# VH-VL binders against Peroxisomal protein 2, part 3

Target 1, 213 residues: Peroxisomal protein 2, of Schizosaccharomyces pombe (o74758)
Amino acid sequence: MTHNTMLQRFNGLLEPTHLYIVSVVAYSACNRPDKISGIAKEAMEHVGPSIYPKLREALVKSSPLVGFPRTINSLREMTTNIPPPFPDEFARAADADIDTGKRGKIYFEKTYGKVTQRVLRSMQSSSLDLANIALDYAYGKVLSFNEVVSPLETSLMIIAALVPQDVNPQLRGHLKGALNHGATKEQVMSARNIALEISKECGIQFKGDIETL

## First folded at step 4 (VH-VL)

Design k35 (from k1 with heavy chain W101F; framework fv_cosibelimab)
Fold by ESMFold2-Fast, scan of step 4:
Structure k35 (fold): chain C 213 residues (1-213), chain A 119 residues (1-119), chain B 112 residues (1-112)
Amino acid sequence: as target 1 above (213 residues)
Amino acid sequence: EVQLVQSGAEVKKPGSSVKVSCKASGGTFSSYAISWVRQAPGQGLEWMGVIIPIFGTADYAQKFQGRVTITADESTSTAYMELSSLRSEDTAVYYCARDLFGEDAFDIWGQGTLVTVSS
Amino acid sequence: NFMLTQPHSVSESPGKTVTISCTRSSGSIDSNYVQWYQQRPGSAPTTVIYEDNQRPSGVPDRFSGSIDSSSNSASLTISGLKTEDEADYYCQSYDSSNYHVVFGGGTKLTVL
């Protein structure tokens, strides 16, 4: 059987706001920007117009994981086909006087908990520059900004961004990290399973089993 | 279900080298790190080092630095531990163990490989 | 590197409870996770506790782990002792400063 809405297709797995965040990011990660405007329209009809900035922000937050080209195409598809209900604004202007590097370090430490130093050491051993860029840019500027999308919502978004990319080492860390940011095991597994189902629909082929909690 | 299957027992002379293999059967280890741990007869567990294939990095215990090399071949899902300049004190069972990346926990252990160093 | 110190041996009767301690010599026990491994004679180690107090699937709930920050120690507690629990038990943690996995010396549990 074919379902015509995301709510019908994934009934009861996540609350609607979380479902729509996971869905747009998963399709973006699959390089299916053509799916995003329909999902955004459904989201606005069922949750209300306040969902629109959250979907936009979730896509922005996915950019260090998904990449700028796919993120740009997904945002363009959404904004040109679904009129924004509110004027866009530079939300991260709020960071003008914030030490975002320190905020990123705190967020990273919360994500990995006691294994933080081991994860950091492993990244630094491969590339000091990449480790610093990950902490200062990805975690500092992007992922730790919580004014529009919460840490829990960000964790679910990260799972949705990683599943289609078949990157089990990173996915494993972020499944556990989501629990550290307040997600329940059920929410984490639902986000993972929704993203996996979307990935299969989009023709993503996996080398083996996808990580689980 | 994933198992770690190690190569068979070895008898080596002092001054030689030994290379032990650890193959992931029923799955892959590419999403995990592989640690090597040894145990001399009647003694405790001693960590030798780890390979983290996703980062292309290995870390070694200071005691074995310069004598141990840990490598991985992701195409065959096999990790290797090579120990050189063998001494009688290196007689031990050598284990590989799957390290849950980011968790500092070993969830699957190989069956062990006995390496005997004798003249 | 820091050291993890365990008692060399502990003994207890079937059905009773035993606790094995693991004391960290420097730095806080809370700084890194503690795992516990069981090694029966002639066998490879198996994990009974990970991340301080978590049990792998298949490990009975009579095995539990705890951390006592005041004594800088981790403990493995086994209740309802059975003869098959007779084994060597090792604690393990990670030294972040030296990038080194650290094992305790091991404790031989005898079930008399």
Scores: ipSAE 0.112, ipTM 0.656, lowest interface PAE 5.6, mean pLDDT 90

Design k36 (from k1 with heavy chain A105W I108P; framework fv_cosibelimab)
Fold by ESMFold2-Fast, scan of step 4:
Structure k36 (fold): chain C 213 residues (1-213), chain A 119 residues (1-119), chain B 112 residues (1-112)
Amino acid sequence: as target 1 above (213 residues)
Amino acid sequence: EVQLVQSGAEVKKPGSSVKVSCKASGGTFSSYAISWVRQAPGQGLEWMGVIIPIFGTADYAQKFQGRVTITADESTSTAYMELSSLRSEDTAVYYCARDLWGEDWFDPWGQGTLVTVSS
Amino acid sequence: NFMLTQPHSVSESPGKTVTISCTRSSGSIDSNYVQWYQQRPGSAPTTVIYEDNQRPSGVPDRFSGSIDSSSNSASLTISGLKTEDEADYYCQSYDSSNYHVVFGGGTKLTVL
């Protein structure tokens, strides 16, 4: 090996599964799809092949935050360089009879807790359509779907997606939101710090300090 | 560490307007909201409104019936509160406070600006 | 619209414990976070409790916050009272129905 493994580089900061989820999403958010397959290979060696669908799902769940182009490129690099160990599934077919808009609203309310109405009002004041798209699509269809990646894992993924984008107001909400979904303060700060180090490696420039708990 | 520094004391006549500034240093200005709170001599704290610079959105307490305007200039990291149609009962110390976006928690506070309305 | 009601004044001797209440007139106290601010004469307020029961860095553990849903109230408790704790204390919450920040009327704490 010419460089440290992700486990060696970020020793003890997160459990391996969480580390790999945070890592692939952070690199994807930095537009470094070329890093994804090496991390996925390492993840399968250390966790087992069952991590592959979780990494794929984490990238899919990052798409409302990272954007489709970067997500598509990251998924393409992963699947091209490492054949999936299991057939891909349309996991969200399970949602056929589910009110995903209501599920998304409940997830949103759990994430933001007592400040939910203020966050919602701020979005609605700028655009009613964007607020509804965020709740119905991002939260409803994508982020609140928990069959493959847990709410805790989803919250760590969101932190990894937001750090490289230098969006402190949203990051602050999701650092606290991760606690509401069962993450510890240690896990939250580790995910934030891992994503920050990856962002710096990728040449992301920040306007100021990155938000903390 | 974020610090808020406000403009100096003002003495105004009834019917005029006052514009108080609040300059932020430290942190990223667009990452938080700025609320304005006033305190009449010997009285309690009264919320006036908030500006969320990232959205350009301002929200106001009903009591002021449209005579308060809160704005922000991200290029100078400065928030402003303008109160028009001044009355003697508007004599107060006016505070700006960092309102962490989505938190409704005020920290830090500016040092305050005394506005005296007298004829 | 709701109001937050605090006692006008409280007093207690050094070393004792004092509790200041903040009662919400309508809607649940638990619907929104409650913050507590300390204001000494001639100074801007400073936060002593945020999000119901959290302490900012530098605030001593003698300060604590709590919520009692049955009385629809929040409370600030200060143990081991010191003369320097003498100040006005304000509770604050948010009214999601009208999008307004609400302050309590304030409580003057006298330590003697």
Scores: ipSAE 0.006, ipTM 0.504, lowest interface PAE 10.3, mean pLDDT 88

Design k40 (from k1 with light chain V101W; framework fv_cosibelimab)
Fold by ESMFold2-Fast, scan of step 4:
Structure k40 (fold): chain C 213 residues (1-213), chain A 119 residues (1-119), chain B 112 residues (1-112)
Amino acid sequence: as target 1 above (213 residues)
Amino acid sequence: EVQLVQSGAEVKKPGSSVKVSCKASGGTFSSYAISWVRQAPGQGLEWMGVIIPIFGTADYAQKFQGRVTITADESTSTAYMELSSLRSEDTAVYYCARDLWGEDAFDIWGQGTLVTVSS
Amino acid sequence: NFMLTQPHSVSESPGKTVTISCTRSSGSIDSNYVQWYQQRPGSAPTTVIYEDNQRPSGVPDRFSGSIDSSSNSASLTISGLKTEDEADYYCQSYDSSNYHWVFGGGTKLTVL
């Protein structure tokens, strides 16, 4: 007797830790917090309890992309229904003496490489304040923090957060950006395809084709 | 597969304006920018400007600043280039080209629109 | 502002290899990606190389791109020359300081 698991559903597309990170973030982005606890339970049964803080961190890191309300509901669902195996820690206390704005700029430049200034100009042309908030908050304080999940894991998480939102321009940049952070083309396409299948399951309607490498 | 289809040839008098269209067919408009490039008879390629529809922003080459306006209608997947105060030197083939946002690539070009400025 | 300088013309026999240079007048050639476009008479340009050395699908592997930081130049190399390669070739790069695309003057390739 075998239950239909996320691991069985997406067999061989990503290693288990990456699959579970992509899965929880994709469902959160679809506003399906009710799916989170089942996936976290499966993840702990397969990988072990050390995956729990990684899933929590992946959801936290998705917050600038997914939004606080959906992120709060997903985290609440996970922590309420699945007892945390370890006490929660303020991991970003490690940043107390770090210039997170500079770290975010470095992360952003690594993500976009030679096209960095062009991407930055495009954002600044619409709003200087939003561009600066994105760099200082999203990239600086949140996405460039790598103590709990790696830059590779962060890249896969970003793909999972963007696919359900039907935002092809941002998705395009982060598919390529994931390669710059050490992801393989296969990992990038798997994360994209897993998030797309989850989006379809959740009833997300897309205006057209979803971006690809 | 996406193609860029431009409006037909135009003959204009000096001092008038021309508005050339560029319609994306077979794909989404939101993931890219549209650049406009012209080529005078027997001459090289000259970039005029770009529109990035998702940000509502356009940048123009200094030579054309104040004379060129590039716009886009995302609902019809059509970009427009309007050039005013036409001179005989503006006689050229005008191309639109798809510029992938977040990458430095012109991957698809329109077929070109010949604009002739004569009295 | 910077300029991209190409030779006006190059010629070579069928089956041989030709290289077309594109030299940046100020700032490093490495600061921005370089693209290469092929234009046959009466036709729109088509992309043969993007982002320094990448080929679009359908472009034969005889076409390759490279960067030489020491000469501040990019190069398009076409091996196994065919008559159908006869065209004008343009390099292009982005001026991130002024938000402008810059084209080279173009090189006419003649296959003898």
Scores: ipSAE 0.162, ipTM 0.674, lowest interface PAE 5.5, mean pLDDT 90

Design k42 (from k1 with light chain D30A N32D; framework fv_cosibelimab)
Fold by ESMFold2-Fast, scan of step 4:
Structure k42 (fold): chain C 213 residues (1-213), chain A 119 residues (1-119), chain B 112 residues (1-112)
Amino acid sequence: as target 1 above (213 residues)
Amino acid sequence: EVQLVQSGAEVKKPGSSVKVSCKASGGTFSSYAISWVRQAPGQGLEWMGVIIPIFGTADYAQKFQGRVTITADESTSTAYMELSSLRSEDTAVYYCARDLWGEDAFDIWGQGTLVTVSS
Amino acid sequence: NFMLTQPHSVSESPGKTVTISCTRSSGSIASDYVQWYQQRPGSAPTTVIYEDNQRPSGVPDRFSGSIDSSSNSASLTISGLKTEDEADYYCQSYDSSNYHVVFGGGTKLTVL
C-alpha cells in the first residue's frame, strides 16, 4: 500500500515549506477544503509544528484573491481536524501604529515594477474605489504584512490562488512579480505547475492555455 | 488631447516660497501621476518629486525632502509644487510632466515656469 | 540612487548615423525602462523613445533605442541625421529600489 503524499507527488519541485503553502492555497482556491487537513498533517510531520501558523497565514493572505467563504471553510477544516500546536494570535495587531497604506503601495510597486502605472490605470479606469481598496486593503493590510509569511512565500501563494481561477492577465503580472520579490524562475514555474496539477485534479476547466513566464 | 498648462513666471526673494501650478486640460487628471522636474540655466534636468492624485501620495527626491511639497486638487485637475526656503541656486525653469510611472515615462510636458530668486 | 552618464557632446554630418550612450553606475541597465527626451533651445523636452526602444506617434523611424547589458548602457541611435535633430538629448530611468526618477546629464548633438 502506497500513500501519494504531497512530497512524493511533487518531488523536487519546491522545498517542503513552499510546497505545502502552495498546496493548501491551491486546494482552497479550488473550493476543496476537505483536502486541507491532510496536507497540514503531512506538513507538520515533515517540517514540524512551526509550519502550522504559516499555513494559516497563507490561507488568510489568499483571502482577497480566493474570497472569504472559501478561505473560512479551508481554515475551519484545518483547525477542526488538525489541532493547532500553538494558540492562535492576532498577528496584525503589530500593525497598530504602521502606515499600512504606504506599505501596500511600496509592495505593489515592487510587485509590478516597470508596469506599475499601467496596472494602476487599468484598475482606476474600471473603478477608483476598487483601485483604492486593492492598494489599502489587499496590498496594505493583507499582502504586504510579512511577519509570518515572507514576500517570496507570499508571491508563491498568490500564484497558487490565481491559477485555479483562470485569470491569465492577473496571473501574468504575479508570475513576473514573484521574480521581483526574489523567487527564481524555477520556483515560479514549479508553483504554477503544482497549482495547475491540483486544479486539474479538482476538475477546474480552463478556457485556454495557462499563462507562463 | 491632454495638455499641461503651468502658471506664469515668478520673481522671489531668498528665504521665501514659490507655488507653481500645473493644470491638465482635455483629459482625466486622476489616471496619471504628475512629476516635477527643474532645469537651472544651462544645466540638465533634475527630478524633484511626483504625486499620484488618486491616492494622495507624493514622493520626493532626497535633495528636496523637507523643502518641497507636491499637492493636487482633483476637482480642478491641477497639481501644485511648492518650494520653500528659496536660494539663488533655485533659479530654474520648473516643468510639470505626466508620469506614466515606468511605462513611457513623461509623455506630456508643461511649457515650463521660470522662477528667478534674486535679492 | 544610481547615476546615468552620457557624453557631454556628439557631432556628425547630415545623412550619417550618430549614437548617444547612457551608462548606469550600479545595478543592471535592463532592470528598469530607459526613455530618451529631445530638448530644442527654448522648448520643453519631448519624448523620442520610451520603454527602451519604442517610438511615440510622430517620431521618425530614424530614431531607435537599444540596451546593451555587457556595457551596462542604453543607446539612442539617430540615422539619416538632419539639421532639425540638433538638440540636447537626455536619457532617463527609474531606480526600482525607491522608484525615484534618474536623468542622465544630457548630450548636446551638433549637426554639421
Scores: ipSAE 0.006, ipTM 0.447, lowest interface PAE 9.5, mean pLDDT 87

Design k44 (from k1 with light chain Y94W; framework fv_cosibelimab)
Fold by ESMFold2-Fast, scan of step 4:
Structure k44 (fold): chain C 213 residues (1-213), chain A 119 residues (1-119), chain B 112 residues (1-112)
Amino acid sequence: as target 1 above (213 residues)
Amino acid sequence: EVQLVQSGAEVKKPGSSVKVSCKASGGTFSSYAISWVRQAPGQGLEWMGVIIPIFGTADYAQKFQGRVTITADESTSTAYMELSSLRSEDTAVYYCARDLWGEDAFDIWGQGTLVTVSS
Amino acid sequence: NFMLTQPHSVSESPGKTVTISCTRSSGSIDSNYVQWYQQRPGSAPTTVIYEDNQRPSGVPDRFSGSIDSSSNSASLTISGLKTEDEADYYCQSWDSSNYHVVFGGGTKLTVL
C-alpha cells in the first residue's frame, strides 16, 4: 500500500512550506475543509511544528477572498483534529499603533503597479463602500500584515484562493502582482498549477481556460 | 485563440441610432473588458468607452456621454455599442477591442464595422 | 487629461532602424503603461508592444519599446526594417485619474 503525500504529488514544484500554504488554501477555497487536517499533519511531520501557525495565518489571510464560512470550517478542522503545538497568538495586536489603511493602500499599489488606479476606479464605479472595505479591511488589516506569512507567501496564498473560484480578472492581476512581491515566474506558475489540480480533484467546473502568466 | 467578430456595415440617416455588436469566441468573456474605438476616414483612433462585465460597469469618453451606451450579454459573449442622434461626422469604422483587466493593453481587435451617416 | 504627441511621419530605408516617439503633455510618462499598435491600410490595428516593452507572441524581436522619463516620452524602435513594416503606428496610454484611454495622433512609417 502506497499513499501519495502532497510532497510526492507535487514533487519539486514549490519548497515544502510554500506547497503546504498553497494546498490548505486551495482546498479551503474548494470548500473541502475535510482535507485540511491531513495536510497540516503531513506539514508538521515534514517541516516541523513551526509550520502550524503559518498555515493558520495563511487561512486567516485568505478569508477576505474565500469568505468567513469556508475559512472558519477549515480552521476548525485543523484545530480540532490537530491540537496546536503552542498557544495561539493575536499576531495583529502588533498593528495597534499602525496606520493599516495606509499600509493597505501601499500594498495594493505594489500589487497592481501602473494599473492600480484603473483597478481602484473599476471597484469604486461598482461601490465606493466596497472599494473602501477592500482597501481598509482586506488589504489594510489582513493582506498587508506580513509578520507571520511573508509578502511572497501571501501572493502564493492569494493565487491558491482565487484559482478555485473561477475569477480570471482578479487572478490575472494577482499572477502579475506576485512578481511585484518577489515571487519568481516559476513559483507563480507552480502555485497556479497546484491550485488548478486541486480544483479539478474537488470537481470545480470552470467556464473556460484559467489565466496564466 | 480569442477572436472578436463584429456585425456588418450600416448606412444610417442623421438623427437615427446604430447598434454594433462584437461577439467573442474562446476564453471566458467575464475575464476581460471590451473597449470601443472609432476611426473616421483618414483620421486617428478615438476611444469611446468600455464595458467591464465582471463589475457591471461601463464608462464613456466625455465627448460621447449621453449619446453612447455600451452593454454586454455574458450568456452570448457579445458586447454592444449603441450610438444615438447620429451626425455626418459619426461616419467612421468602429472597432471593439479586448481590454485585459489588470493589464493595460488592447490585446485583440475586432475587424471593424463601417457606419456611414448620410442623408 | 493629457495628450500623446507623435511625429506625423517617419521614413527610412530597408535594413535600417527607425524610432517613433510618443510624448506625454502632462503628468509622468511612468504613471501609466504605454502600448503600440500597427495599422496597415484597410486593416484593424494589431498590438506590437504592450506594457511599455513587452512583445506579444508572434511579433518579431525587431520591435522594441522603451520609456525615457527625462523627456517624458515612450519610443517604439523597429530594427532591420522590412517593406511589410510600412504602416501607421499609434501609441496609447491610460489616464487613470479620469478613467480614459488616450491615443497618440499616429505616425505614418514609409520604407523606401
Scores: ipSAE 0.047, ipTM 0.600, lowest interface PAE 5.9, mean pLDDT 88

Design k45 (from k1 with light chain N53D; framework fv_cosibelimab)
Fold by ESMFold2-Fast, scan of step 4:
Structure k45 (fold): chain C 213 residues (1-213), chain A 119 residues (1-119), chain B 112 residues (1-112)
Amino acid sequence: as target 1 above (213 residues)
Amino acid sequence: EVQLVQSGAEVKKPGSSVKVSCKASGGTFSSYAISWVRQAPGQGLEWMGVIIPIFGTADYAQKFQGRVTITADESTSTAYMELSSLRSEDTAVYYCARDLWGEDAFDIWGQGTLVTVSS
Amino acid sequence: NFMLTQPHSVSESPGKTVTISCTRSSGSIDSNYVQWYQQRPGSAPTTVIYEDDQRPSGVPDRFSGSIDSSSNSASLTISGLKTEDEADYYCQSYDSSNYHVVFGGGTKLTVL
């Protein structure tokens, strides 16, 4: 019925860079790659071309949470339909001599703070192999790499990736974790609410109430 | 607003078992852990154990290990605590409490269930 | 594992400030969050402080929590004491090494 921009639709909830990061990741998590190029074009008009690599990186960082197929399709929609303003480079080549497993552990500990050991034990109780893969791959290689998007931006991205998936225990941890990475309560709730509205638009069915801070 | 509603008072003989229920009312408990805490007359709070339904895992205080079993039925939003081989010393009010996941903080407490063990 | 030690009782006059301590016997008090619960006779406990120093909605700002690493203790401070503050107060933390919730012994607050 209306053709609102993302900025008009979610006015005042997040600053534009954070809004666009949350928006592309939420739609990707909803399996709506067809929405990505329009949002990226709007983002470049309002923030400038420097937003493009950040949106690309946010989608890459969402892949352990969203899954490779949805992430690839979202990235394809973005990169083939909008000319990249800057060359794409293998940014993680910078990790060649870095112990990414150790970096991931440090990032995980900062995310969960004093409850780190309880969270780790809970993950290990589900599967030792999955816990190790999550720490070494998801946290180590992907989420803890912060040269393109900040830990705060990564936290907002994680919230956007989790809301559409209806996974309240993990969402709860990352709502709290975003505060540990420098987000305000207002930013956290805005990211959650934006992702929730996008999820409803995309027809996501929730089993109950969505976790809140 | 969520409330935890517990089953009614029980009178049991030594050597028997008791099973107390704790139902979430007016909301959900699926994203939270449920702990059981008891309080003997005139005494302090004593933690018995916790169930974390999403991981299917339960942890028990060493003192109760082998006698206590905590379970949860997510479809009815109900947690259970069963204590076997009852002794007179088990006479207490038994509370369930919602454990904020990863925080080990109890934000909502049940009203309590008095279990009296007498011969 | 570790113990949390509280004074058995404290007393103070209406309008004054009282502080209840909670000392951890081993390991750092900073290793895990501390919560405080208020229990009136015949009632279930209610939370007055969580995560060291946070207040739940509805708890007046007269209640505050703090951590003192040098004495390895947490404190609950209640200012502007009112008669309705009379209750037992329990501190609580978590022993991550043993997967065990630890309660302090409780402190009876009397407002005279």
Scores: ipSAE 0.011, ipTM 0.544, lowest interface PAE 8.6, mean pLDDT 88

Design k49 (from c9 with heavy chain S35E N59D; framework fv_cosibelimab)
Fold by ESMFold2-Fast, scan of step 4:
Structure k49 (fold): chain C 213 residues (1-213), chain A 119 residues (1-119), chain B 112 residues (1-112)
Amino acid sequence: as target 1 above (213 residues)
Amino acid sequence: EVQLVQSGAEVKKPGSSVKVSCKASGGTFSSYAIEWVRQAPGQGLEWMGVIIPIFGTADYAQKFQGRVTITADESTSTAYMELSSLRSEDTAVYYCARDLWGEDAFDIWGQGTLVTVSS
Amino acid sequence: NFMLTQPHSVSESPGKTVTISCTRSSGSIDSNYVQWYQQRPGSAPTTVIYEDNQRPSGVPDRFSGSIDSSSNSASLTISGLKTEDEADYYCQSYDSSNYHVVFGGGTKLTVL
């Protein structure tokens, strides 16, 4: 059957704020920016205008995983069709006196827990520069910033960004990592299943089974 | 169901090398780590090393550094463990096992390959 | 850098309960998950417990795992012992300081 709203389609799987975060990021990862403004309008009608900055931030935080081109196109569609209800501000200006590299390492360690050193060693064995860029910029400057979108919300966003890309080793780590950032098993599986359904709608072809908890 | 199928028994002379294969049947290696463990006759389990195929990287127990090489061929879903400079004390059953990335649990084991090193 | 210590052997009569301990020499037992493997003579090991206390599908509920932080130990408990439970049992954990998998020395269970 046809469903007109994201809330009707995914009824009860996540609370509305989390559902909308997962939904906009999953469509962005699928390169469907045309879906973003409709979801944002529904989100504002249901949750209120305060959700707009959270959706914008979730898309920004997805950029190291999704890539700048898809993220730029998704943000452009959102802001062109729904003018921001509040002035946009450089939220990361708050980081002026913060050691973001250290913050990123702490976030990475919390995400991977007992396997942190194994994951880090694997990355470093492939490229020392890429490992350092990931820790200092992706985790440090982007993913570990939590003043707009919480660590739990960030974890659900990461799952939504990874599912459409068919990257099971990274998805596995972040399904487990979401639990370390306070998500329940039910929230993790809901985010994964919502992103998988959106991926199938968007025609994403998977090489095999998608990781689960 | 996924199975790990190892190559057959080998008899080798001291100073030679042996290469044991481990093929995933019914699945692929991309989302897993493949661990290698050996067991000398009447002894316990000894970890040798691991390969993470998606990164093309392997890591080894210090005891085997310089003598062991673990590789993987994703196109055939086969991992290999090569041990060089063989000694009589290397006589053992060699196992491969699948490790779900991030769990450190060996959920599927190969049947084992007996390597005998004798003059 | 740590070792896992198990008793070399344990024995008990059919129908009784046995507990096998696995003690970590340094660092907290809670720092990493503990797995338990069963190895019957002539066979490859199979998993009976993973992540401290979880049972794989097909493993009877007679098998259970637990952690005792006060003794820095993990335990495998087998209730309602059957003759087919005779095997070597190995605990296993992960040492994140050196990126090594660590096995206990193994425990021979005799049911007679």
Scores: ipSAE 0.006, ipTM 0.503, lowest interface PAE 9.7, mean pLDDT 87

Design k5 (from c9 with heavy chain V50D N59Y; framework fv_cosibelimab)
Fold by ESMFold2-Fast, scan of step 4:
Structure k5 (fold): chain C 213 residues (1-213), chain A 119 residues (1-119), chain B 112 residues (1-112)
Amino acid sequence: as target 1 above (213 residues)
Amino acid sequence: EVQLVQSGAEVKKPGSSVKVSCKASGGTFSSYAISWVRQAPGQGLEWMGDIIPIFGTAYYAQKFQGRVTITADESTSTAYMELSSLRSEDTAVYYCARDLWGEDAFDIWGQGTLVTVSS
Amino acid sequence: NFMLTQPHSVSESPGKTVTISCTRSSGSIDSNYVQWYQQRPGSAPTTVIYEDNQRPSGVPDRFSGSIDSSSNSASLTISGLKTEDEADYYCQSYDSSNYHVVFGGGTKLTVL
């Protein structure tokens, strides 16, 4: 028997803000935008309206991993059914004088530690342009921006984005990387397990075992 | 508890090739890097290369001049090291060893495989 | 690659303390973790210290690791020496610039 709220369903696994971030991103990654507005309403009821821009930002930050179409549909569902409680802002305008490429490389190196060069070389061997796009745009412009969603929250979001996609190499890197960004082992495993349960609910079929810490 | 089990001893002629296997039992093969380390009689440990199966990337020590190939089969949880153009100085015990990639330690070692190169 | 230099051999009496050094030839010893492995004749190596100073489960607290940045070296210290500690000891680190695992030359510990 499933519980009727996300808090009841996943009681004690993550603090509420982290739970809601993980939940909206996992459903978005499962292509279930229809779930987003209900979770956002619950989140605002329990945490307050300040969670709204965090959920919006978590979905935006998921876009290099989940893809633009699913992200657009999830954001549209949220904003259509729940009028924003605050005016939207171009938060990344704060980056005007920041070397975001350098910030992205530092974030990437912190995430992967001693295997950084292997991951980079692997991407470069497939496509130099893809590697540059990943570092300069995905990591530089998107994932390393931490003014709205913290590095810890970003790590939990990334786990939620990757679990439904059945991509163990990337998932392994980000389970370990979350620890480097301040998550506890318990938080990492909770985010992974929440996203796995949501994936199963959404009918995602996995080819084998899902990575663990 | 996980363990690494290697294939048995081999006697090979100069100029031939040898392929040593290393099978992970009772654990998570895909979460680890597998290194190959050799030890000639009475000598120290020499790193040959490694593979992280989930990234598909292998790195090799330059000393082996393209003679070594390291592969992994995740479906059987088995890593392989193939060394070609064998010479007498390749006589050694060959070990596989794992580290959880992102950690700085070999936590489990195989039992070793003696490869003797003689005519 | 950088090199890790160990003494070829050390000896000490039972009950005493011995220290084995491992010196990095270039770059800072602090740039990468140092591990220590024990190897008895006819056996595979086993880990006695990982990540500079951590002990695996089952390794007695007589074994300790340390880093000295000023001498660019790591040290393995074994106190209360027992005859069973007689083995070869290897330090190991990682050269991230060359993607290469680096072993020290090994130290033969004799307890007599």
Scores: ipSAE 0.032, ipTM 0.569, lowest interface PAE 6.7, mean pLDDT 88

